# VHH binders against Putative polysaccharide deacetylase (cda1): the designs that were tried, part 37

Target 1, 320 residues: Putative polysaccharide deacetylase (cda1), of Schizosaccharomyces pombe (o13842)
Amino acid sequence: MYETRDLTGNAGKPVDTNPWPNNSKIAVSFVVNYEEGGERSLLYEDEGFETFLTEAGLMPFPNRPVRERSIESCFEYGSRCGFWRILNLFKKHKVPFTCWAIGQAVEKNPVVVGAMEEAGCEVGSHSHRWINYEGVPPETEYEHIKKSVQAIQKASPSNSAPRSWYTGRASLNTRKLVCQVYKDLGLPQPFDSDEYNDDYPYWVADPLASKPGAEDDKGLLIVPYTLEVNDMKYAVAPGFCNSDDFYTYARDAFDVLYEEGLEGAPKMMTIGLHCRLTGRPGRFRGLQKLMEHITSKEGVWVATREQIAQAWSAKHPYKA
Below, E stands for the ipSAE of ESMFold2; O stands for the ipSAE of ESMFold2 at other seeds; V2 stands for 0.75 times the mean of E and O plus 0.25 times the DockQ between their complexes.

## First folded at step 24 (VHH; framework vhh_7pa5_2)

Design i2 (from m6 with A33V; at its last look DockQ between E and O 0.90; V2 from the best seeds 0.00; counts 0 for: pae O 2.9 > 2)
Fold by ESMFold2, look of step 24:
Structure i2 (fold): chain B 320 residues (1-320), chain A 127 residues (1-127)
Amino acid sequence: as target 1 above (320 residues)
Amino acid sequence: QVQLVESGGGMVQPGGSLRLSCAASGFTFSDYVMSWVRRAPGKGPEWVSYISSGGGWTRYADSVKGRFTISRDNAKNTLYLQMNSLKPEDTALYYCARSDLTKYRGTSSFSYHFDYWGQGTQVTVSS
């Protein structure tokens, strides 16, 4: 796996069968990343404080073995306020999102899982810690993956294990390790979102198969994510300066894909959100405008990633 | 109250086989990574094999790859090591050891943080 790159995909050809219900012209997946409490901190015996996707932007001093309470406080805004503000918007519009929850963040604030389930949202896994897993040994990553699944399931009032998976800062071993953990736990294979390379779900060979195309190859469904239609761009330079930048860009991306759907090529779109970023009132206005725009259109299916995966698989099953 | 009790050691001729067992009690066995570690006469400890807490991910020292197979039965709280094609250099006291690898400890390196060990079982391959 990853020895070669697939630069071809469908070679620009639309799929032959619309998998979206009610002949929808677009499937829209909102993703809420719940990371607060999983980030680096001396409190958790990490080597320093968190510096990625923070309000502080580029820090004036290098990372060092201290607590940076201002950064921790900004993350706490996400869990204390931002998450709830975002959840309430989705409840108002009666559409779901998929959450990728960090296992440790769930352990430290488990009530968010029940709140999301009650609202009809999907709770997937973002692994156990919010760190870069490239440098983490595979043996350790296995145990993190398993712990995150168990943490989410334990916090779940329905005792539901996550079906959607996204690591983000993954290793080359992550995909295989995730599948191995799910197999060891007797759970169905998750849907993998650690790709950014298409407007359609697609199948790859099962990483656990003896080889691609073998009798034991059950496939793995990829449901691509985005780093582009993503509020992380509030925290990187040059990125979004205000909520209108986010709204306008996301609206325009939606409109292009919607128009393609009207012309016979219905696709999926993902919108990535972070509790501590879009949950701030000034940025939140952009999400409000986007939600109003999207929900006012005919032929739009706002769905969880599990729902998208199921609809796709029903019309486009894996053919080893 | 954590206990790890190894068994199955003994005398064997080169090319022979043995199956080691480790009975675990006093903790939730399925939550822990398990390893086999051996100590040859006059040598320090040598890691032999590892198995993930769920059983599906394994790793072996180069010296034993293809000859030894680690496994676990989480319903019976038991760790196993099947040792085939034994050589005189495999002569050692074999311990089972447990680790909790969920705590992140730096980047780009692996550390076997063994917090409990068994008493060991002797394996002797006649030279």
Scores: ipSAE 0.514, ipTM 0.818, lowest interface PAE 2.6, mean pLDDT 92
Fold by ESMFold2 at other seeds, look of step 24:
Structure i2 (fold): chain B 320 residues (1-320), chain A 127 residues (1-127)
Amino acid sequence: as target 1 above (320 residues)
Amino acid sequence: QVQLVESGGGMVQPGGSLRLSCAASGFTFSDYVMSWVRRAPGKGPEWVSYISSGGGWTRYADSVKGRFTISRDNAKNTLYLQMNSLKPEDTALYYCARSDLTKYRGTSSFSYHFDYWGQGTQVTVSS
């Protein structure tokens, strides 16, 4: 599947038909990662404690195979406080987000799914565990993917399976495995966000097709994500020192794309959030400022990734 | 009580075909990965094939690839192995085995943990 890289994309050409409703100049996808309870811990029979995107800072003897309650406690803030603070802001502004929910995190706190659905938000899947899947055997990853879909669907008051997918730390098998699991469950293919490489959705060949372009090739829609307009930069150097850094960077990214839309090239933007990071009061102020900025502008469509995927597909269908 | 009961074994000529079945009971069949494992006379167990809990992901030992097809019917709680182009070296007692692969412990080494086995069904390939 990854024999070549697509370095060309649209070659700088804007799409010929604006897919966004009401002639919107930009589609904005806020993403809330719900990971708390899926991270590595000896409590879950993992080999050690979580070391990625933590608030705990450096500890003596890092990476020892022990439980680190301080790290676990910081994650718990995300599920206990940060998630709700963020959800309430979106309810106040009457705009949705897409959640990438870790299946195990949902199993351990299922009420968050109903709360998000009630608020009009989309609940997508972040796979079952919050771990690096690069080294996970395909057989095991299949079962994780399936378990995450079932966990989210079970927690869903509407019995909804996730329509959007993001693994993050994926294997080279992940995309095909996800499609295979959805087919085996009788579900429509999800919209895949395990790319970071464009300001437009785009089609690739269906990983399950006999070959690209064949009659069985129904396509797979990629809805790119971001690692740059993302609050993970509070926890990664060089990164954001304070909430104004996040706000200013995200605002400037929004303004550039908005201006391009005014000039005839309406695009999409993603803003990545984590409950345990932006949910902290000092960081949360940056999200508040950004929300006020974005929602004050005309011609802005704040939408779920499913809504973006549907609008795109309607105007730019796959041509096998 | 978990039970796995294999059937469909027998004697065939080289080049012949057999279809093995495994009837499962006492658990939610569709939640588990299923495998076929065989034990030839005087030898230890050899993994033959597996199938994912949903049925769409399979893998085969090199020795049987292209000749054997694993499948499952989750509505009937039954695992199958279609064995074509049989060779004398396929002679073995064939077991149906169950695994739960949803636990991952950070190792890059893959290892099936079979927690239940059937009694096996004998396949004999001889002229």
Scores: ipSAE 0.494, ipTM 0.817, lowest interface PAE 2.9, mean pLDDT 92
ESMFold2 (binder alone), look of step 24: mean pLDDT 81; pTM 0.820

Design i3 (from r2 with K103R R105K; at its last look DockQ between E and O 0.92; V2 from the best seeds 0.72)
Fold by ESMFold2, look of step 24:
Structure i3 (fold): chain B 320 residues (1-320), chain A 127 residues (1-127)
Amino acid sequence: as target 1 above (320 residues)
Amino acid sequence: QVQLVESGGGMVQPGGSLRLSCAASGFTFSDYAMSWVRRAPGKGPEWVSYISSGGGWTRYADSVKGRFTISRDNAKNTLYLQMNSLKPEDTALYYCARSDFTRYKGTSSFSYHFDYWGQGTQVTVSS
């Protein structure tokens, strides 16, 4: 896998069959990352404290063998306050999101899984720890993937294993390892979101098949994610200065794709959120404005990634 | 208490085959990666093979690739090693060993570490 790059995709051609229900002009996937409790800390035998997507900015002495309580406190805001503020907004508007849930974060606060399921949201997996898996041995990554699936399923009142997958800071082994773990657990292959390269789902060959196109090639559905319509830009450069920057960018991305849908090319869009970032009141205003904008439009389908994957697969099945 | 009990060893001529088993108890077998490790007469331990906790990811030492096959049956709490085309150099005490690979330590180098071992089963390959 990854021996070549697919720079072509659909070569600019729109799909010939609208995959979205009710002839919707756009499918919108809100994603809430639940990472709090999975981040680097000496409490978890890591070599240092977390420095990515924090309020603290750049620090002069990373990797010190200490705990940084200010950073830990900001993550705790996400689990204590931000998650619930965001969840309540989605309940108010009666639309779902997909969660990327870190397995260890779920183990440390399992009630969030039931709360999301009760609200009609999908709980997907973000692997077990919130770390960079590049360079992690495949032996370890395998066990992390498996542990995250089991942690989420255990916390689930419906005993549901996650159907959607996103690692983020993945290794070159991640996709094959994820598929292997699901096979070993007797679970259906997950929908893979570790891509950022298209405005609709697409099929790739099953990483576990004997070869691409063989009879054992069941395909793997890619449901792309985003690093740009994403509140992580509050914490990285170039980024958002205030909540109106987030709102304006996300609104404009939505409007472009919505207009393309009106012209006969209905696509999907993802909006990435983090509990500790958009959950802050000043940033939260941007999400409120965006939700108002999106829900004021006709022909908009706000859906979970599993729902999007199912709708796509029904209209565009894999052909090996 | 964790217990690992190997069996299936014996005396075999060069070119022969043996199948080792390791019965596990006292822990949730399916939560742990497993390995076979061998100790030849007068030598230190040598890692032979690894299998992931779910069974689908395996590795082998170069000296045994193509001749040995590791497998597990999580419903029976049993680890196996099928050894074919045996050589006199394969003569050793064979141990099953347990690993917890869920720990991430942030190092770039990797090596197998084991927290529990069985008592071993003797494999002797001689004419």
Scores: ipSAE 0.671, ipTM 0.879, lowest interface PAE 1.8, mean pLDDT 92
Fold by ESMFold2 at other seeds, look of step 24:
Structure i3 (fold): chain B 320 residues (1-320), chain A 127 residues (1-127)
Amino acid sequence: as target 1 above (320 residues)
Amino acid sequence: QVQLVESGGGMVQPGGSLRLSCAASGFTFSDYAMSWVRRAPGKGPEWVSYISSGGGWTRYADSVKGRFTISRDNAKNTLYLQMNSLKPEDTALYYCARSDFTRYKGTSSFSYHFDYWGQGTQVTVSS
């Protein structure tokens, strides 16, 4: 896999057929990452404490083989407070998000899955642990992928398995392993979001096919994600200093894509959120402002990634 | 409590075939990756093949690639090894072994670790 790179895409050509319902000019996917309880800790037999996307990750906290309760406490804010604050905002505006849920985080707080489903949100998988999978053996990654799917399904009142997938810190094997696990479980292939490279979904060859274009190549739909319209930039450099930085950047990205849609090139946009980051009151104000802006516009479809994938594939089916 | 019982061994001529089975009990079979391991006369254990808990991800030692096929039936709690084109060097006591790959402890050297295995079934390839 990844034997070639596609640097061309659609070569700047607009898509001929608008797949979005009601002739919408943009599809907007809000994503809420639910990671709290899956991060590194000696409590889980990891070698040290978590240092990524934390309040202390930009501080001189040398990583050591100890537990760091201050960092664990910040994650707990995400699960105890931030998640609920964000969920309540989406319920007030009656629009959905897609969650990337870490399987172990779900196991340790399963009530969040039912709460999201009741609100009309999609619960996708973020794999089982919140770690870097680039060095994880494929044998282990397979079992993590499977365990995350089962954890989410078990916590789901509707017994729903995740239809959308994002690992983030993925290995070169991740995409094929995910497809293999879903096949082994008898589940439809998930929609894959481990790409950051376009403003609309697109098809790639099925990683499990004998060859690209063969009779067994049923395709795999990519629904790209984002590392730039993403509140992770509160915790990485160069990043956001305050909620106005997040709001104005996300607003401007939305306005550009919305204007392109008005001119005949409707696309999709993703906004990435983390419970422990944007869930903090000072940062949350930026999300509130963004929600008001987006929901005040005509021709905007705020949808789950599953809904976006289904609408897209109905108008743009895979051709091997 | 965990029991792994191998069967299907025997004597066979070079070029022949055998199918090994391993009946598992005392644990949720579908939660665990499984391997076949063999011990030739006078040698230590040699990993032969691996299959993921769901059955779709497999690995083989170079010495058996293309000749052996690992499979499992999670509804019957049974692991299989189809051995074709057998050679005298395949003569060994064959064990069914269980692994738990869900644990991950950083980026240390990877190696197959088996927490349970059976008593083995003898495969003898001789003219």
Scores: ipSAE 0.621, ipTM 0.861, lowest interface PAE 1.9, mean pLDDT 92
ESMFold2 (binder alone), look of step 24: mean pLDDT 80; pTM 0.803

Design i4 (from r2 with H113L; at its last look DockQ between E and O 0.92; V2 from the best seeds 0.00; counts 0 for: pae E 2.4 > 2)
Fold by ESMFold2, look of step 24:
Structure i4 (fold): chain B 320 residues (1-320), chain A 127 residues (1-127)
Amino acid sequence: as target 1 above (320 residues)
Amino acid sequence: QVQLVESGGGMVQPGGSLRLSCAASGFTFSDYAMSWVRRAPGKGPEWVSYISSGGGWTRYADSVKGRFTISRDNAKNTLYLQMNSLKPEDTALYYCARSDFTKYRGTSSFSYLFDYWGQGTQVTVSS
């Protein structure tokens, strides 16, 4: 796997059939990352404290074998306050998001799954821990993937397993392991978001097939994610200094894709959010402005990633 | 009380086949990865094969690749080892062992850590 790179994609051609309902000019996926309780900590027998996407910015002497309660406290703000503030905004505007939920974070605060389901949001999986899976043995990663699916399903009032998948800091084995776990559990293959390389969903060969194009190749749908229209840039340089930076960047990205849709190339857009980052009141104003902008436009479909995947697949099925 | 009970051992000729079973009880079998471990006369334990808790991810020692197949039936709480093309060096006491790989320690180190195993079943390959 990954022996070649697909540098071509659609070669700049728009798709031949608009897959979005009501002839929408853009499909918008808001994503809320729920990571709080899955991050590195000596409390969880990790080697050190969490240093990624924290309020501290540059942390001197990272990976020390101590607890940093200030960082843990900032994560706790996400689960205690930020998540609920964000959820209430989406309920007010009556549009859904997709959640990347960390399995361990769900185990430690399962009520968030029911709250999201009740609001019409999709709960996808972010694997079991919020760690770098590069270098994690495949045997361990398999069990983490399975444990995350089970944790989310157990917390789900409808007993629903996640249909959308994003690891983020993945290994070269992650995609195949995810598909294998879903097969072993008797679940439909998930939609994979561990790519950042297109404004359209697209198909790849099923990693579990005997060979690409074989009779057993049922395909795997990629629904790309984003690292740039993403509030992580509040915590990563060069990044956003204030909520207006986030708002104007995300608005401008939306406007460009919306205008392309008006000209006959309707695409998808993703906006990545973190409970502990945008959930802070000063940053939250940027999300409020963006929500008003997007929901005031005609021809905009704000949808879950499962809905986007299903709409795409209906008009652009896999051809093995 | 965790119990692992192996069966299916016996005497076979070189080139023969044998199927080992391991009946599990006292725990949720489908939550655990499983392994076969063998101990040849005068030697220490040797890991033979591994299967993930869901059954779809497997590993084999180089000495048995292509000849042995590990499988499990989670509905019956049973682990299997199909052994084909048996050789005299496969003669050993074969143990069913339970593993827990769910903990990550922040390093890439890997360990087959077994917390429970059975009494073993003897496999003897001789002419």
Scores: ipSAE 0.561, ipTM 0.833, lowest interface PAE 2.4, mean pLDDT 92
Fold by ESMFold2 at other seeds, look of step 24:
Structure i4 (fold): chain B 320 residues (1-320), chain A 127 residues (1-127)
Amino acid sequence: as target 1 above (320 residues)
Amino acid sequence: QVQLVESGGGMVQPGGSLRLSCAASGFTFSDYAMSWVRRAPGKGPEWVSYISSGGGWTRYADSVKGRFTISRDNAKNTLYLQMNSLKPEDTALYYCARSDFTKYRGTSSFSYLFDYWGQGTQVTVSS
């Protein structure tokens, strides 16, 4: 895996069969990342404090083996306030999101899983810790993947295991490890979002198959994610300055894909959110504007990633 | 009390086979990765094989690849090592060992560190 790249995809050709229900012109996936409590801290015996996607920005000195309460406090805003503000907006508009939840964050605040399920949202996994898994041995990453699935399932009032997967800062082993953990737990293979490279879901070979194309190759469905229609750009460069930057960019991305759908090429779009970033009131206005824009259009399907994966698979099965 | 009890060792001739077992008790076996470690006379411990807590991720030392197979039965709390094509250099005391790999330390360096060991079972390969 990853020894070759697929630079071609569909070569710009739209799919022949619209997979979206009700002849929808676009499928829209809102994603809420729930990471608060999974980030690096000496409190969790990490080597230092968190420095990535923090509200406080770039620190003036190298990371040190100390606690940084200002950074921890910014994450706490996400779990205490931002998550609920975002959830209430989706309830008001009666549309779902998919959450990628960090297992340790769920262990430390399990009430969020029930709240999301009650609102009709999907709870997927973001692995167990919010760290860079490239430097984590595969033995440890396996156990993190398993622990995150168990934590989310335990917190779930319906005892549901996550069906959607996103690591973000993944290792070269992550995809195979995730599939292996799900197999070992007797769970259906998840839908993998650790790609950023298409406006359609697409199939790859099953990482657990003896080889690509073998009889044991049942495929793995990729449901791409985004780093550009993503509120992380409030915290990285080049990025968004104010909420109108986020709104305008996301609106324009939606409008382009919607227009392509009207012309016969209906695609999917993802919008990435973080509780501690868009949950701040000044940034939240951009999400409010985007929600009004999207929900005012005919032929728009706002769906969970599981729903998108199921609709796609029904019309475009593996090896078809 | 955590207990790990190995069995299945013995005398075999070169080319022979043995199957080692390790009975685990006193902890939730399915939550832990497990390993086999061996100690030949006059040598320090040598890691032999590893299996993840769910059973699907395995590793082997180069000296045993293709000859040894690690497995586990989480319903029976038992770890196994199937040893085929045995050689005189496989002669050693074989230990069942437990690891907790869930703790992240912020480095890429790691070793198979074990918090509990069994008493060992002797494997002797001689003509």
Scores: ipSAE 0.607, ipTM 0.854, lowest interface PAE 2.0, mean pLDDT 92
ESMFold2 (binder alone), look of step 24: mean pLDDT 81; pTM 0.811

Design i5 (from m6 with S99A; at its last look DockQ between E and O 0.84; V2 from the best seeds 0.00; counts 0 for: pae O 2.4 > 2)
Fold by ESMFold2 at other seeds, look of step 24:
Structure i5 (fold): chain B 320 residues (1-320), chain A 127 residues (1-127)
Amino acid sequence: as target 1 above (320 residues)
Amino acid sequence: QVQLVESGGGMVQPGGSLRLSCAASGFTFSDYAMSWVRRAPGKGPEWVSYISSGGGWTRYADSVKGRFTISRDNAKNTLYLQMNSLKPEDTALYYCARADLTKYRGTSSFSYHFDYWGQGTQVTVSS
């Protein structure tokens, strides 16, 4: 499947039909990653404690086979406080987000799924554990993918299975495994966000088809994500020092894409958030400022990733 | 009280076919990956085939590829092994084995352990 890289995309050409409703100049996807309870811990029989996207992530900090309660405590802030603070902001502004939820995190705090659905937000899957799936055997990754879908669906008051998928630290097998699990469960293929390489959704061949372009090739829609307009930069290099760094960077990214939309090239933008990071009050101010900026503009469509995928597919169907 | 009960073994001539079944009870069958494992006379256990909990991901030992087909019916809690073009080398006691593959301990090497086995069904390929 990854035999070659697509370095061309659409070669800088804008799409010829605006896919966004109401002739919107930009589609904005806020993503809330709900990871708390899925991270590495000896409590879960992992080999060590979590070291990624933590308050300690910018310091040398040797991992070892112990529990690090300070790190675990910081994650707990995300599920206890940060998630709710962020959710309340979106409710106040009456706009949705897409959540990528870790299956195990949902199992340990299922109330968040109903809360998000009630607020009109989409609950997608972030796989079952918040770990690096590189080197995880395909047999194990299959079962993680399936377990995450079932956990989210079980916690869902509407019994909804996730329609959007993001693993993040994925294996070369992940995309095919995800599609296989959804097929085995009798579910429509998810929209895949394990790419970072475009400001438009785009189609690839169905990983399960006999060959690209065959009669059984239904396509797979990619809805790209971001590692740069993302609050992970509070915890990794290059870093945000304060909430104004996040706000200014995200605002400027929004303004550039919005202006391109006004000039005839309406695109999508993703803003990645983590409950334990932006949910801290000092960082939260940056999200508040960004929300005010975005919601003050005409021609802005703040939508879930499922909504973006559906709008795109309606105007730009897959051609096998 | 996990139970795995194999059936369908017997004596067949080379080139013949058999279909093994494994009836599962006492657990949620669709939550578990399953395997067939065989033990030939005087040999240790040999893994034969694997199927994912949902049924769509399968693997086979090189010695049986193209001849054996693993499948499952989650509505009937039953695992199957269709064995075609049988050879004398396939003579063995065939076990149905359960694994929970969702446990993983970081990026270390992972070894598979089956936590429950059936009693086996004998397959004998001889003139």
Scores: ipSAE 0.543, ipTM 0.826, lowest interface PAE 2.4, mean pLDDT 91
Fold by ESMFold2, look of step 24:
Structure i5 (fold): chain B 320 residues (1-320), chain A 127 residues (1-127)
Amino acid sequence: as target 1 above (320 residues)
Amino acid sequence: QVQLVESGGGMVQPGGSLRLSCAASGFTFSDYAMSWVRRAPGKGPEWVSYISSGGGWTRYADSVKGRFTISRDNAKNTLYLQMNSLKPEDTALYYCARADLTKYRGTSSFSYHFDYWGQGTQVTVSS
C-alpha cells in the first residue's frame, strides 16, 4: 500500500445526487477529540512534556526531561470542563458527534464514554496514546491499537467496540495494523478516517487481502477527516486568532458545500474540535454560532461517522 | 505465579521437522506478545521469532525466515513454533519468552524486553 497516489479521484464529476437520508443536501460530521490524559508526560514515563496543540503553541526546548504542570493543567481543563461544555451544547441541539478517544485518556476518565453514548454520540478510537506513531515500532503500535479498543469497550455501558478509527500522526504501517488488530479481535473492520482528500467516503482495497481485487479483498471504507475546518488552527500558525475566525471559516465551508448540494452534488463535511481548545469559553462562542447557523438550514443531516459510513456503503458497496 | 513450560524438543535429522509448544499459566496469555529465543552450544541467546498478543503480527530472524512459523492458541494458552527444513545450525535450547511491548521512549532502536522465560526445550539436529 501507498506505492501509488490517487490524484484524480472523480475528476470533479458528481458522485451521487442523493447519497444521504431524507434527500439531505449535506452530511455534517462533528468530531470531538478526547486526548486529555494520553499526552506526553514524565508521569507516564515519557521523555518529556507535551508541546503539540497546547495553549503555549511551540515551546522552547521541548525535549526537557521535566513535568510541565502548566501544560498538564491546560489539558485537565479539557477533561474537567471543556468536554462537558461541548457535550452539553450537542445535547441542547439534539445532534450527535463522533469522538476520537485516546485509549489511555479513557482509562483515566472512563465516565466520558457513557456520557457520550447516553447523548447518542459515537465513540471511535484515536489509538492508545496521543503521540507521533511514525517513529513507534509496528510491534508496539499493534499493542497500542488493541489496548485502545479494549479500553473503550470496557468503559462502554453497551460494551461497544469503536467502529471508527483515526490515528492522526500515523505511520505507513498504521492502516494495516489497525485492520489486523480488529481481525484478531473478531471485530468488523473499522471505518478509517486517516485521509484528508475528499468530500465523500470512498473504498480502498483491504490492506489484509492477498492483493487488491482478489477474492479475499473485502475493501476498507475511508471516511475523510479534516485539518483545516478544525479548531487545531487556534494552536498552529497561521491559524485562527479568535472565535470569529473559526466560525467564519467553518460557516463558509458549510455554505459552499450546502450550495453544491442544492445544485445536485450533496457532499459531507467534517468539523474537528478539541476539548481543551474549543472548550475554552472565548473559543466556544464560535462553535455556538456555527451550531445556530447549521441548525437553521433545511436539508442538513448532522450524523456520526458510523451513520455516514453505513448510509454510503448501503448505496455504494465495495466490488472486489 | 507466571509459568512458561516448553516441550516438543528432541533429536531429528537435517531436513526434518519439529513442533515446539509452550504452555503458559499464571497470567492473561492473550494480553502479551510472545517470542522464541534459542541458545546454541557455546553461544549467547539469539532471538528467533515474535508474535503479537492477538496473533496476527509476526517477525522472524533472517536465519529462520521461510522455515519456521510462530503461532499461538489464546484459548489454550499455548505458544507454538513449527520448525521445518531443520539444519545442524538450529541445534539449541529453545526458550519461550513473554514481552510487554506497550512502552515507547522516543527514537531509540527497538529491542525486545522479555520479563519471563521458560526453562527451555532442547532441539538437536544431527544424524
Scores: ipSAE 0.581, ipTM 0.846, lowest interface PAE 2.2, mean pLDDT 92
ESMFold2 (binder alone), look of step 24: mean pLDDT 81; pTM 0.813

